# Ledger of designs, part 3: miniprotein binders against Neuralized-like protein 4 (NEURL4)

Target 1, 164 residues: Neuralized-like protein 4 (NEURL4), of Homo sapiens (Human) (q96jn8r1131to1294)
Amino acid sequence: TLEFLENHGKNILLSNGNRTATRVASYNQGIVVINQPLVPQLLVQVRIDFLNRQWTSSLVLGVITCAPERLNFPASACALKRAAWLLRGRGVFHNGLKICEKFGPNLDTCPEGTILGLRLDSSGGLHLHVNGVDQGVAVPDVPQPCHALVDLYGQCEQVTIVNP

## First folded at step 16 (miniprotein)

Design AC5 (from Y2 with K63E)
Fold by ESMFold2, look of step 19:
Structure AC5 (fold): chain B 164 residues (1-164), chain A 80 residues (1-80)
Amino acid sequence: as target 1 above (164 residues)
Amino acid sequence: SKYRVTIEVEGDPEALKYVARLIRWIAEKMRLKLEIEVKDGKLRITLEGLSEELAKEMAEYLELLAEEWGLKVEVKIEES
């Protein structure tokens, strides 16, 4: 059963059997991680439940390639300098370095109800899905094991894990 | 102005292979000139065409990346 780990950002409240994460304060401290590593057959999907358009930036989506259970998360995923591949806006980031300016849709404009998915292909490529549609390979070769990460940043105040 | 970042790394062959593939992909995405060679028993990687700000970011990134993979590393920034 896919759930968010109890080790999460300080402003996160888990509910719905740890399948729903809500950021209950501020604009950051909202990192959550899925409790199982990605494997090629696993599609991890979250639905955007609530957005606060007061902020201009929105959620960050990606993977961490280190053990998440006891990791000390920074205030924002973009401050991760190790073991992190992130999608933010239209950009792809690795360990804080922006390496690609445009991949897939702009995450900052995804509306409530959008279902975002992550999976690995057989070559270790990280795929983004949007409302069931594969957007292609964001990252060509992610080390395994890795875990899906969502940062409920800025606009994004709640997400829920959904099954394919 | 243009800058050059040079990294020399040594260590586990599998880690070196992955790091080299990754840096090659990054250079392509960022449209940076890349040179990779073996020199003095180390893997020497040179990236050119960087702004001063990006060169500093890249150097920090490369040093931390090498450390993440357990590689011994030296990084230099030069005006080119």
Scores: ipSAE 0.761, ipTM 0.894, lowest interface PAE 0.7, mean pLDDT 92
Fold by OpenDDE base, last read:
Structure AC5 (fold): chain B 164 residues (1-164), chain A 80 residues (1-80)
Amino acid sequence: as target 1 above (164 residues)
Amino acid sequence: SKYRVTIEVEGDPEALKYVARLIRWIAEKMRLKLEIEVKDGKLRITLEGLSEELAKEMAEYLELLAEEWGLKVEVKIEES
């Protein structure tokens, strides 16, 4: 069963069998990682449950290629300088470097109820899905194993893992 | 003024192949001029067309990337 690991950001409260993550304080310290690594053709999805509109930025979505159980998370995913591929706004980031400026829809403007998904293809390409629609390859060759990461940042105060 | 960043790496062949592919992809996405050569068992990759700030950021990124993959690395920044 897919669920968030107990190793998470300081402001996160897990519920619903660890399938729901809620940031209960501040605007950061909201990183969570899904327990099972991504495997080819498996779609992992989270739903945006609640947004706080007082902030501009929203959640960050991506993958890490290191062991999540031992990882000490920074206050935000943007501070990860190793083993991290991230989608923020419309940008694709690797270890903090912005590589692509315009990919897919703007994650900062996704409304509540939006379902965001990650999937590896047979060539190791990482795909973003939005409400079940494949937005294309964000990263062409992701090292495996890798784990899906969600940073409940700014607007995003709650997400839930959902089945395809 | 534009800058170039040169990375020289050596180590595991599979790691070298991956890093080379990745940097080629980065160059394409960021629309940077790319040069790759293999000499004396070392892989040398040069990216051109960077601003001063981006050159510094790229240099740090490439160094950390190489280290992440267990490669010996040397990075240089030069004004074009």
Scores: ipSAE 0.829, ipTM 0.933, lowest interface PAE 0.5, mean pLDDT 95
Fold by OpenDDE base, look of step 16:
Structure AC5 (fold): chain B 164 residues (1-164), chain A 80 residues (1-80)
Amino acid sequence: as target 1 above (164 residues)
Amino acid sequence: SKYRVTIEVEGDPEALKYVARLIRWIAEKMRLKLEIEVKDGKLRITLEGLSEELAKEMAEYLELLAEEWGLKVEVKIEES
């Protein structure tokens, strides 16, 4: 069963069997990691449940390639300088370095109800899915094992893991 | 003026291969000039066409990346 790990950002409250994450304070400290590592052809999806439009930025989605149980989370995912591949807005980031300016839809403008997915292909390519539609390969070769990461940042105050 | 970042790494061959592939991909995505040389068990990678700020950022990134993969690394920034 896919769940968020108990090791999470300070402002996160888990519910629904740890399948729902809610940021209950401020605009940051909202990083969560899914327990099971990504394996080829496994689609992991989260739904944006609630957005607070007073902010301009929204959730960050990506993967970490380190052990999630011992990770000390920074206030935001963008501060991760090691073992982190992130999608923010339309950009692709690795360890804080912006590598790609335009990839897929703008995550900052995804409305409530949007289902975002991550999937590894057989070659280690990381795919982004939006509402079930494969947006293509964001990263061509991601080290394994890796775990899906969601940063409930800015507008995004609640997400839930959903099955395909 | 543009800057050049050069890294020299050594260590596990598989790690070197991965890092080389990754940097090649990055260079392509960021439209940077790339040169790769293998000599005496060391991998030397040079990126050109960077701004001063990006060069510093890239240098830090590459150092941390190499360390992450258990590689011995030396990084240089030069004005080109």
Scores: ipSAE 0.842, ipTM 0.934, lowest interface PAE 0.5, mean pLDDT 95
Fold by OpenDDE base, fold request of step 21:
Formats: C-alpha cells, structure tokens, sequence
Structure AC5 (fold): chain B 164 residues (1-164), chain A 80 residues (1-80)
C-alpha cells in the first residue's frame, strides 16, 4: 500500500496508517515522501484536506531521485539542490532552477478537495493529474527509481494519499 | 548586456548523453541559444541569452548537475 515514509519534515504528524500527513506547526518543515517508487502507469494521488488561507503559497509536488530514507530535508523542497524535480505554482523546477514558468493549473490556488496525481509514462515522462485530468508531461525524462514528494508548505496543512 | 555560460564535461557516455538531452530541453523551455560540440573527448555546451543573474544561477546549476552524474566539469561565464 502507498504510505508516507517515517523520514519526513519535523513539523509533520503522520496518521491514518501513514496515509495522512498534517503539518502541525509553522509554515514549513513539511516535506513528506511516498514509500513506493513511481513506476510506469502507476498513478499516485494525494488530496488536499486542509488549507490555511493566511498564507499565499501552497504545496509543492514533485519527485526525488535519491534514496528517500536517508534524505535530510531542508525547511522547504525548493531548497533542494540535487535530485529534485518540483512543481510549484505554475512552474517546473529542477534542483532549484526554474525551467518552465507556465505549466498546468496554479497549485497555489487549488482548493481543498483537489486531488493531485503523478504518473510516469512508458518513456519516463512525468505527468501531472488534477482531479483525474492529465495535464500533460511536466518532465520528459525522469531518472528512475524516483519517489513522489509533497511539501506541505504555506497554506497546505494536510494531505491524504487516495486511490485512483 | 547578455551573458553566455559554457560547460565542459567528461565521464560516462550514458551520463553525458543524459546531460546533453536535459540541457537541450532546458534551452528549449527557457528559449536560450544552444551550441553543443565534442572537442578533445569532452562535451562542450554553451548557452547564450542569459541575464547576469541567470547566468550565475545556471552556472551553479550545471556544475551541480554534472557532479550529481559523476562527471568532471568546468564552467565559465562570459559577457556576450
């Protein structure tokens, strides 16, 4: 089953069999990683459960290509300078560098209940899904193995892994 | 004025191929002028059309990327 790993940001509390992540303090230190690596055709999805509207920025979604159990998490995913592909707002980032400015819907404005998904295609392309709709290829060639990452940042205070 | 960033990398052929593909994709997405050549067994890649700030950021990114893939790397920033 899909679960969040025990190695996570210090402000995260896991519950519901490690399928729910809650940031219980501050606005950052909320990175979580899903246990099973992404494989082609596997759709991994999380639901935004709770938003705190006092902040402007929201969750970051992406993948890491390093060993997740040994990763030392920074305060935010955007501080990762290696082995990190991230979606923030409408941007696509690699190791902190902004590659694309306008991709898919704005993650900062997704309401509670939104279901966000990641899927690798047969060519290694990383797809973003929003409420079941494929938004296209965000990254064309992702090194494998890779793991889905969620940064509960700013507004986003709780997410839950959901089945397709 | 615009700047150019040049990297020279050596190492595993598969790693070189990946890095080359990735940088081509980056150049396309960021609308940067790209030149790639092989010289003395090294892969030389030049990106042009960058601001000073972006050139510095790109140079750091490329250096770290090469190191991540176990490549020997040299990076140079020049004003165009």
Amino acid sequence: as target 1 above (164 residues)
Amino acid sequence: SKYRVTIEVEGDPEALKYVARLIRWIAEKMRLKLEIEVKDGKLRITLEGLSEELAKEMAEYLELLAEEWGLKVEVKIEES
Scores: ipSAE 0.834, ipTM 0.934, lowest interface PAE 0.5, mean pLDDT 95
Fold by OpenDDE base, last read:
Structure AC5 (fold): chain B 164 residues (1-164), chain A 80 residues (1-80)
Amino acid sequence: as target 1 above (164 residues)
Amino acid sequence: SKYRVTIEVEGDPEALKYVARLIRWIAEKMRLKLEIEVKDGKLRITLEGLSEELAKEMAEYLELLAEEWGLKVEVKIEES
């Protein structure tokens, strides 16, 4: 069963069998990691449940390639300088460096109800899915094992893991 | 003014291969001029066409990347 790990940002409250993450304070400190590592052809999806439109930025989605149980989370995923591939807005980031400026839809403008997915292909390519539609390869070769990461940042106040 | 970032790395061959592939991909995505040289077991990679700010950011990134993969690394920034 896919769940969020108990090791999470300090403003996160887990519920629904740890399948729902809610940021209950401020605009940051909202990083969560999914327990099972990504394996080829496994589609991991989260649904955006609630947004607070007073902010311009929204959730960050990506993967970490380090042990999640030992991870000390910064206030935001953007501060991760090691073992982190992130999708923010339309950008692809690795360890804080912006590699690509225009990839897929803008995560900052996804409405409530949007289902975002991550999937590794057989070559280690990381795919983004939006409402079930494959947006293509965001990262061509991701080291394994890796875990899906969601940063409930800015607008995004709640997400839920959903099955394909 | 444009800048050049050069890294020299050595260590595990598989790690070197991965880092080289990654940097090639980065260069492609960021449209940077790339030069790779292998000499005496060391891998020298040069990226050109960077702004001053990007050069500094890239240098830090590459240094941390190499360390993450257990490689011995030296990085330098030069105005080109």
Scores: ipSAE 0.829, ipTM 0.933, lowest interface PAE 0.5, mean pLDDT 95
Fold by ESMFold2, fold request of step 21:
Structure AC5 (fold): chain B 164 residues (1-164), chain A 80 residues (1-80)
Amino acid sequence: as target 1 above (164 residues)
Amino acid sequence: SKYRVTIEVEGDPEALKYVARLIRWIAEKMRLKLEIEVKDGKLRITLEGLSEELAKEMAEYLELLAEEWGLKVEVKIEES
């Protein structure tokens, strides 16, 4: 089954059979990674459970293309300078470079209950889903294997893996 | 549109192919002029139309990207 890896940000507590991640301190140190690599047609979905609107920015969503079990996570996913494709706000980032300013909805404004999904298409394209609606190809050719990553940043204090 | 970034990379052909495809996509998304050529058995990629600040950021990004893929790299920034 899909679970968050035990290797995670230091402010994360895992619960609900490692399917729920909670950031219990500060605004950062909230990186979690899904245990199974993405494969074609696998839709990995998380629900936003709790938001603290005192913060301006919210979660970051994306993939990591290196082995996550031995990775020493930075305080924020945005500090990753290798092997990382990230969606933040409306931006698409690779290894810290902002490539696209406007893709999909603004993640900083997604309310509690929003279900966010990631999948690869047959060409290795990374798709974002929002409440079941495919937003199209964010990234055309992601190296495999890769793992879905969520950074419980700022507003986002809890997410739960949900079945597609 | 003041600066040009030139990268010369060599190494594994499959890694070169991927890096070239990625840089082409990046240039398209960022509306940068792109030239790709083979020179002395090396892949030479030129991006043009960058601000000075973006050129520095791009050069750092490209150098680290090449290292990630195990490619030998040289990166040059020029005023254009």
Scores: ipSAE 0.805, ipTM 0.913, lowest interface PAE 0.6, mean pLDDT 92
Fold by ESMFold2, last read:
Structure AC5 (fold): chain B 164 residues (1-164), chain A 80 residues (1-80)
Amino acid sequence: as target 1 above (164 residues)
Amino acid sequence: SKYRVTIEVEGDPEALKYVARLIRWIAEKMRLKLEIEVKDGKLRITLEGLSEELAKEMAEYLELLAEEWGLKVEVKIEES
């Protein structure tokens, strides 16, 4: 079964068999990684459980393309300068460089209950799903193995891994 | 005023091929002028049309990307 990895951001508390992540302090230090690498038949989904609208930015979603078990995570996923493909707001980022301004819906406006999904296609393209709807290819050729990453940033205080 | 970033990378041919594909995609998405050539096992990439801020950001990004893939790298920024 899919779980959040024990190596995570400092402000994260894992619960529900490590399938629920809660940011218990501040606005950052909320990086979590899913324990199994993405494979073409795997749709990784998380539900946004709790938001705090006092913050203007919300969660970051993406993949890390290096082994996550022993990494020292930065305060924010957007500070990753190596092996990271990230979706933030409507932007697509690689290793801190913003490449695309307008992909998919704005993650900063997704309400509680939204189910966000990531999968690889047969060509290594990274797809975003929102409430079961494929938003298309965010990144055309992601190196494998890679792991799904969620940064419980700003508004986002809790997410839970859900089955498709 | 516009800037040019030139990078030379060398190393594993498969890593060079991936880096080239990635940079072509980036240039397309960011609408940057791109020249890529292979000479004597080195990949030479020239990006043009960058602001000064983006040129500095791109040079840092490309240097770290090359290191991530175990490639030797040399980067130049020039006003063009």
Scores: ipSAE 0.806, ipTM 0.913, lowest interface PAE 0.6, mean pLDDT 92

Design AC5 (from Y2 with K63E)
Fold by ESMFold2, fold request of step 21:
Structure AC5 (fold): chain B 164 residues (1-164), chain A 80 residues (1-80)
Amino acid sequence: as target 1 above (164 residues)
Amino acid sequence: SKYRVTIEVEGDPEALKYVARLIRWIAEKMRLKLEIEVKDGKLRITLEGLSEELAKEMAEYLELLAEEWGLKVEVKIEES
């Protein structure tokens, strides 16, 4: 039931019933968004399927707090200046501002097969899961509705939505 | 050199409450000195201890954040 939205980055090809996203060119233009908004009981998970280690940085993970269906995405998620909470490397960003430098594992070093998850807790806190392990609250109070976002940036060339 | 960013915002009380909570959380995470006060019917927020680069980033961020929440905003950067 979870799928990537048809509105996505220019270099993305959707497959597998829109549950798999592949970046088919360059290193950017790889933003995808999950179709259902996050709700407290929903854990959205993606598996890193394919990495190209020739690039230095890897995927960005996070949420957007505005309607995603007609949003005009920039080349990379880190250029979003509105309605975006992002996890990149070990950093936490809001609307382009780096707020935290050390949260969770370094996403740039996650290997193929890693399963990354996002969920909201009952207080609106955004949690990162890594291979089933809750990394804690990245953001304490995310406005709702919000949608999970993945930017297949740099190393990350393919992800697939998986069930918890 | 160290810089100070001052923002004055006004508008919907619920939006002001959220923005204030968010800025407090940001200041704590970034280890910035924070002062929040009410002056002339506006919420005045002062962040201190910023580098020049961070002050410019913070000012832009705060202005856009206020606009996102429909708040009237005025932002000043000062060397301190």
Scores: ipSAE 0.800, ipTM 0.913, lowest interface PAE 0.6, mean pLDDT 92
Fold by OpenDDE base, last read:
Structure AC5 (fold): chain B 164 residues (1-164), chain A 80 residues (1-80)
Amino acid sequence: as target 1 above (164 residues)
Amino acid sequence: SKYRVTIEVEGDPEALKYVARLIRWIAEKMRLKLEIEVKDGKLRITLEGLSEELAKEMAEYLELLAEEWGLKVEVKIEES
């Protein structure tokens, strides 16, 4: 089963069999990683459970291509300088560098209940899904194995792994 | 004025291929001028059209990227 690893950001509490991550303090220190690497053609999804609109930015979604067990998490995913592909707002980032400014829907404006998904296609392309709808290829060639990463940042205070 | 960033990398052929593809994709997405040269197993890639700030950011990114993939790397920034 898919679960969040116990190696996570300092402000995260896991519940519901480690399928629910809650950031219980501040606006950052909320990185979590899903235990199983992405398998091609299989959809991994998380649901936004709670938002705190005190903040402007929301969750960051992406993948890491390093061993998650050895990762020392920075306060935010955007500080990762190695082995990190991230979706923030409408942008695509690699190791902190903003590559694309207008990839797809704005993650900062996704309401509670939104289901965000990641899927590798047969060619290694990373797809973003929003409420089950394929938004296209965010990254054309992702090294494998890779693990889904969620940064509960700013508005986003809780997410849950959900089945397709 | 605009700046150019040039990287020279060498090492594992598969790593070189990946890095080349990636940088080409980056150039496309960021609308940067791209030059690629291959000589004696060394890959030289030049990106042009960057601001000074972006050039510095790109240089650091490329250096770390090369290191991540186990490549020997040299990076330079020049004003165009």
Scores: ipSAE 0.828, ipTM 0.932, lowest interface PAE 0.5, mean pLDDT 95
Fold by OpenDDE base, fold request of step 21:
Structure AC5 (fold): chain B 164 residues (1-164), chain A 80 residues (1-80)
Amino acid sequence: as target 1 above (164 residues)
Amino acid sequence: SKYRVTIEVEGDPEALKYVARLIRWIAEKMRLKLEIEVKDGKLRITLEGLSEELAKEMAEYLELLAEEWGLKVEVKIEES
């Protein structure tokens, strides 16, 4: 069963069998990691449950390639300088460096109810899915094992892991 | 003015291969000029066409990347 790990950002409360993450304070400290590593052809999805429009930026979605149990989370995923591939807005980031500026839809403008998915293909390419639609390869060769990461940042105050 | 960042790395061959592939992909995505030199199991990779600020950021990134993969690394920034 896919769940968020107990090791998470300070402002996160887990519920619904650890399948729902809620940021209950501020605009940051909202990083969560899914327990099971991504394996090829496994689609991991989260649904945006609640957005607070007082902020401009929204959730960050990505993967970490380090042991999630030993990860000390910074205030935001953007501060990760190691073992982190992130999708923010329309950008693709690796360890804080913006690699691509225009990939897929803008995560900052996804409405509530949007289902975002991550999937590795057989070549190690990381795919983004939006409402079940494959948006293409964001990262061509992701080291394995890796774990899906969600940063409930800015607008995004709650997400839930959902089945495909 | 534009800048170039050069890294010299050595270590595990598989790690070197990965880093080389990754940097090549980065260069493509960021539209940077790329030069890779292989000599005696060492890699010298140069990225060119960076702004001053991006050069600094790239240098740090590459250094940390190499360390992450257990490679010995030297990085330098030069105005081109």
Scores: ipSAE 0.834, ipTM 0.934, lowest interface PAE 0.5, mean pLDDT 95
Fold by ESMFold2, last read:
Structure AC5 (fold): chain B 164 residues (1-164), chain A 80 residues (1-80)
Amino acid sequence: as target 1 above (164 residues)
Amino acid sequence: SKYRVTIEVEGDPEALKYVARLIRWIAEKMRLKLEIEVKDGKLRITLEGLSEELAKEMAEYLELLAEEWGLKVEVKIEES
């Protein structure tokens, strides 16, 4: 079953059989990782449960391409300089470099209840799904194995893994 | 002002192929001029049309990327 790893940001509390992650302090230290690697066409989905509109920025979504079980997470996913492909706002980032300005919807404006999905296609392309709708290829040819990552940053205080 | 970033990389052929494909995609997305050539058994990649800030960021990114893939790398930034 898909669960968030026990290795996570220090401000995260896991619940609901490790399928729900809550950021219980501050605005950062909220990185969580899905326990199983993505495989071609496996759709990993999380629902945004709670937002705090006090913050301007919201969650970051993406993948890490290194083993996550003992990785030391930074305070924010955007500080990852190695093995990370991230979607933030409408931007696509690799290892901290912003490559694309406008992909998919603006994650900073997604409301509570939004279901965000990640999957790899047969060529290793990373696809974003929003409420069941494929947004296309964000990144071609992501190295495998990789794990889905969510950073409960800023506005985003809780997400839950949901089945497709 | 405009800057050029040149890298020379060598190492595992499969890693070189992936890094080249990745840099080609990056250059396309960022609308940078890209030149790739093989010289002295090394892959030389030149990106042009960068701001000073982006050139510094790109150079750092490329150095770390090469290290991630176990490639030997040299990076040069030039005003062009």
Scores: ipSAE 0.813, ipTM 0.917, lowest interface PAE 0.6, mean pLDDT 92
Fold by ESMFold2, last read:
Structure AC5 (fold): chain B 164 residues (1-164), chain A 80 residues (1-80)
Amino acid sequence: as target 1 above (164 residues)
Amino acid sequence: SKYRVTIEVEGDPEALKYVARLIRWIAEKMRLKLEIEVKDGKLRITLEGLSEELAKEMAEYLELLAEEWGLKVEVKIEES
């Protein structure tokens, strides 16, 4: 089953059989990673449970392409300089470089209840789903294996893994 | 004025192929001019049309990308 790894940001508390992650302090230190690597048949989905709208920015979503179990995570996902493909706001980032300005919806404005999904296609393309609707290919050729990553940043205080 | 970032990389052929494909995609998305050539047994990649700030970010990114893939790399920034 899909669960968040025990290796996570220091402000995260896992619950609900490690399927729910809550950021319990500050605005950062909220990185979580899904235990199973992405494969073409697997759609990983999380629901935004709680937001604090007093912050300007919100969660970051993406993948990490190195082994996550023993990795030392930075305070925020956007500080990752290797093995990371990230969606933030409307931008697509790789290893800290902003490559694309406009992809999919603005993650900073997604309301509570939004279900965000990630999957790989047969060519290694990374797809974003929003409330069950495929938004297209964010990244055309992601190295495998990779794991879905969520950074409960700023506004985002809780997410839960949900079934497709 | 615009800036140019040039890298020379060498190493495992499969890693070079992936890095080249990735840099082509990046250049297309960012609307940068790209040249890739073989010189002195190395792969030489040139990106043009960058601001000074983007050239610095790109150079750091490319150096770390090469290291991630186990490639030897030399990176230069020039005003063009």
Scores: ipSAE 0.790, ipTM 0.909, lowest interface PAE 0.7, mean pLDDT 92
Fold by ESMFold2, fold request of step 21:
Structure AC5 (fold): chain B 164 residues (1-164), chain A 80 residues (1-80)
Amino acid sequence: as target 1 above (164 residues)
Amino acid sequence: SKYRVTIEVEGDPEALKYVARLIRWIAEKMRLKLEIEVKDGKLRITLEGLSEELAKEMAEYLELLAEEWGLKVEVKIEES
């Protein structure tokens, strides 16, 4: 069963059997990681439950390619300089380097109720799904094992793991 | 002005193969000129066409990437 790991950002409260993550303070310290590594047949999906539109940027979505159980997370996923592939806004980032300017929809504008999904294809390509629609390959060759990561940043105050 | 970033990496052959594939993909997406060669048991990778700011950012990224994969690395930035 998919759950958020107990090792998470300092401003996160887990609930709903560790399937719901809420950022309870500030605008950052909101990194959560899903407990099971991605495998080709696994679609990891989270629903955006609550947004605070007074912030200009929103959640970051991606994968971490090192073991997450003992990792000390920074205040923001975008500060990860190792083992991290991230989708932010419309950009694709690896270890802090912005590689692509325009991939998929702008995550900063996704409304409450949006269901965001991540999966690996058989070639190790990372796919973004938005409300059930595959947005294509963001990253062509992700090292495995990797875990889905969500940073409840800025606007994003709560997400819940949902089934396809 | 345009800048060139050159890295020389050595270590595990499988790590070198992955890093080379990754840098090739990055260069394609960022529209940078790329040269990859093997010299003296090292993989030498040259990226050209960078702004000064991007060259500094790329050099830091490549150094940390090499360390992540357990590779020995030397990085140089040159105005071209």
Scores: ipSAE 0.791, ipTM 0.909, lowest interface PAE 0.7, mean pLDDT 92
Fold by OpenDDE base, fold request of step 21:
Structure AC5 (fold): chain B 164 residues (1-164), chain A 80 residues (1-80)
Amino acid sequence: as target 1 above (164 residues)
Amino acid sequence: SKYRVTIEVEGDPEALKYVARLIRWIAEKMRLKLEIEVKDGKLRITLEGLSEELAKEMAEYLELLAEEWGLKVEVKIEES
């Protein structure tokens, strides 16, 4: 079963069999990683449960290509300088470098109830799904194994893993 | 003025191939001029058309990327 790992950001509280992550303090320290690695055609999805409109930025979604159990998480995913592919706003980032500025819908404006998904295709391309709609390939060749990462940042205070 | 960043890497052939493909993709997405040279098992990649700030950021990124993949790396920034 899919669940968030116990190794997570300092402000995260896990519940619902570790399928729900809640940031209970501040605006950061909210990184969580899903236990099972992405394999081709496996769709991993999370639902935005609660947004705090006091902030402008929202969650960051992506994958890490290092061992998640031993990862020392920074305050925000954007500070990861190794083994990290991230989607923030409409941007695609690798190890902190902004590579693409206009990909998919703006994650900062996704409302509560939005379901975000990640999927690898047979060629190693990482796809973003939004409410069941494939937005295309964000990254063409992702090293495997990799794990889905969610940074509950700014507005985003709670997400839940949902099954397809 | 614009800047160029050059990296020289050597090591595992599969790692070199991946890094080369990745940088080529980055260059395409960021619309940077790209040159790749292979000599004596070493890979030299040059990116051109960067601002000063982006050149510094790219240099750091490339250095860390190479190290992440276990490659021996040298990076330099030049004004062009």
Scores: ipSAE 0.832, ipTM 0.934, lowest interface PAE 0.5, mean pLDDT 95

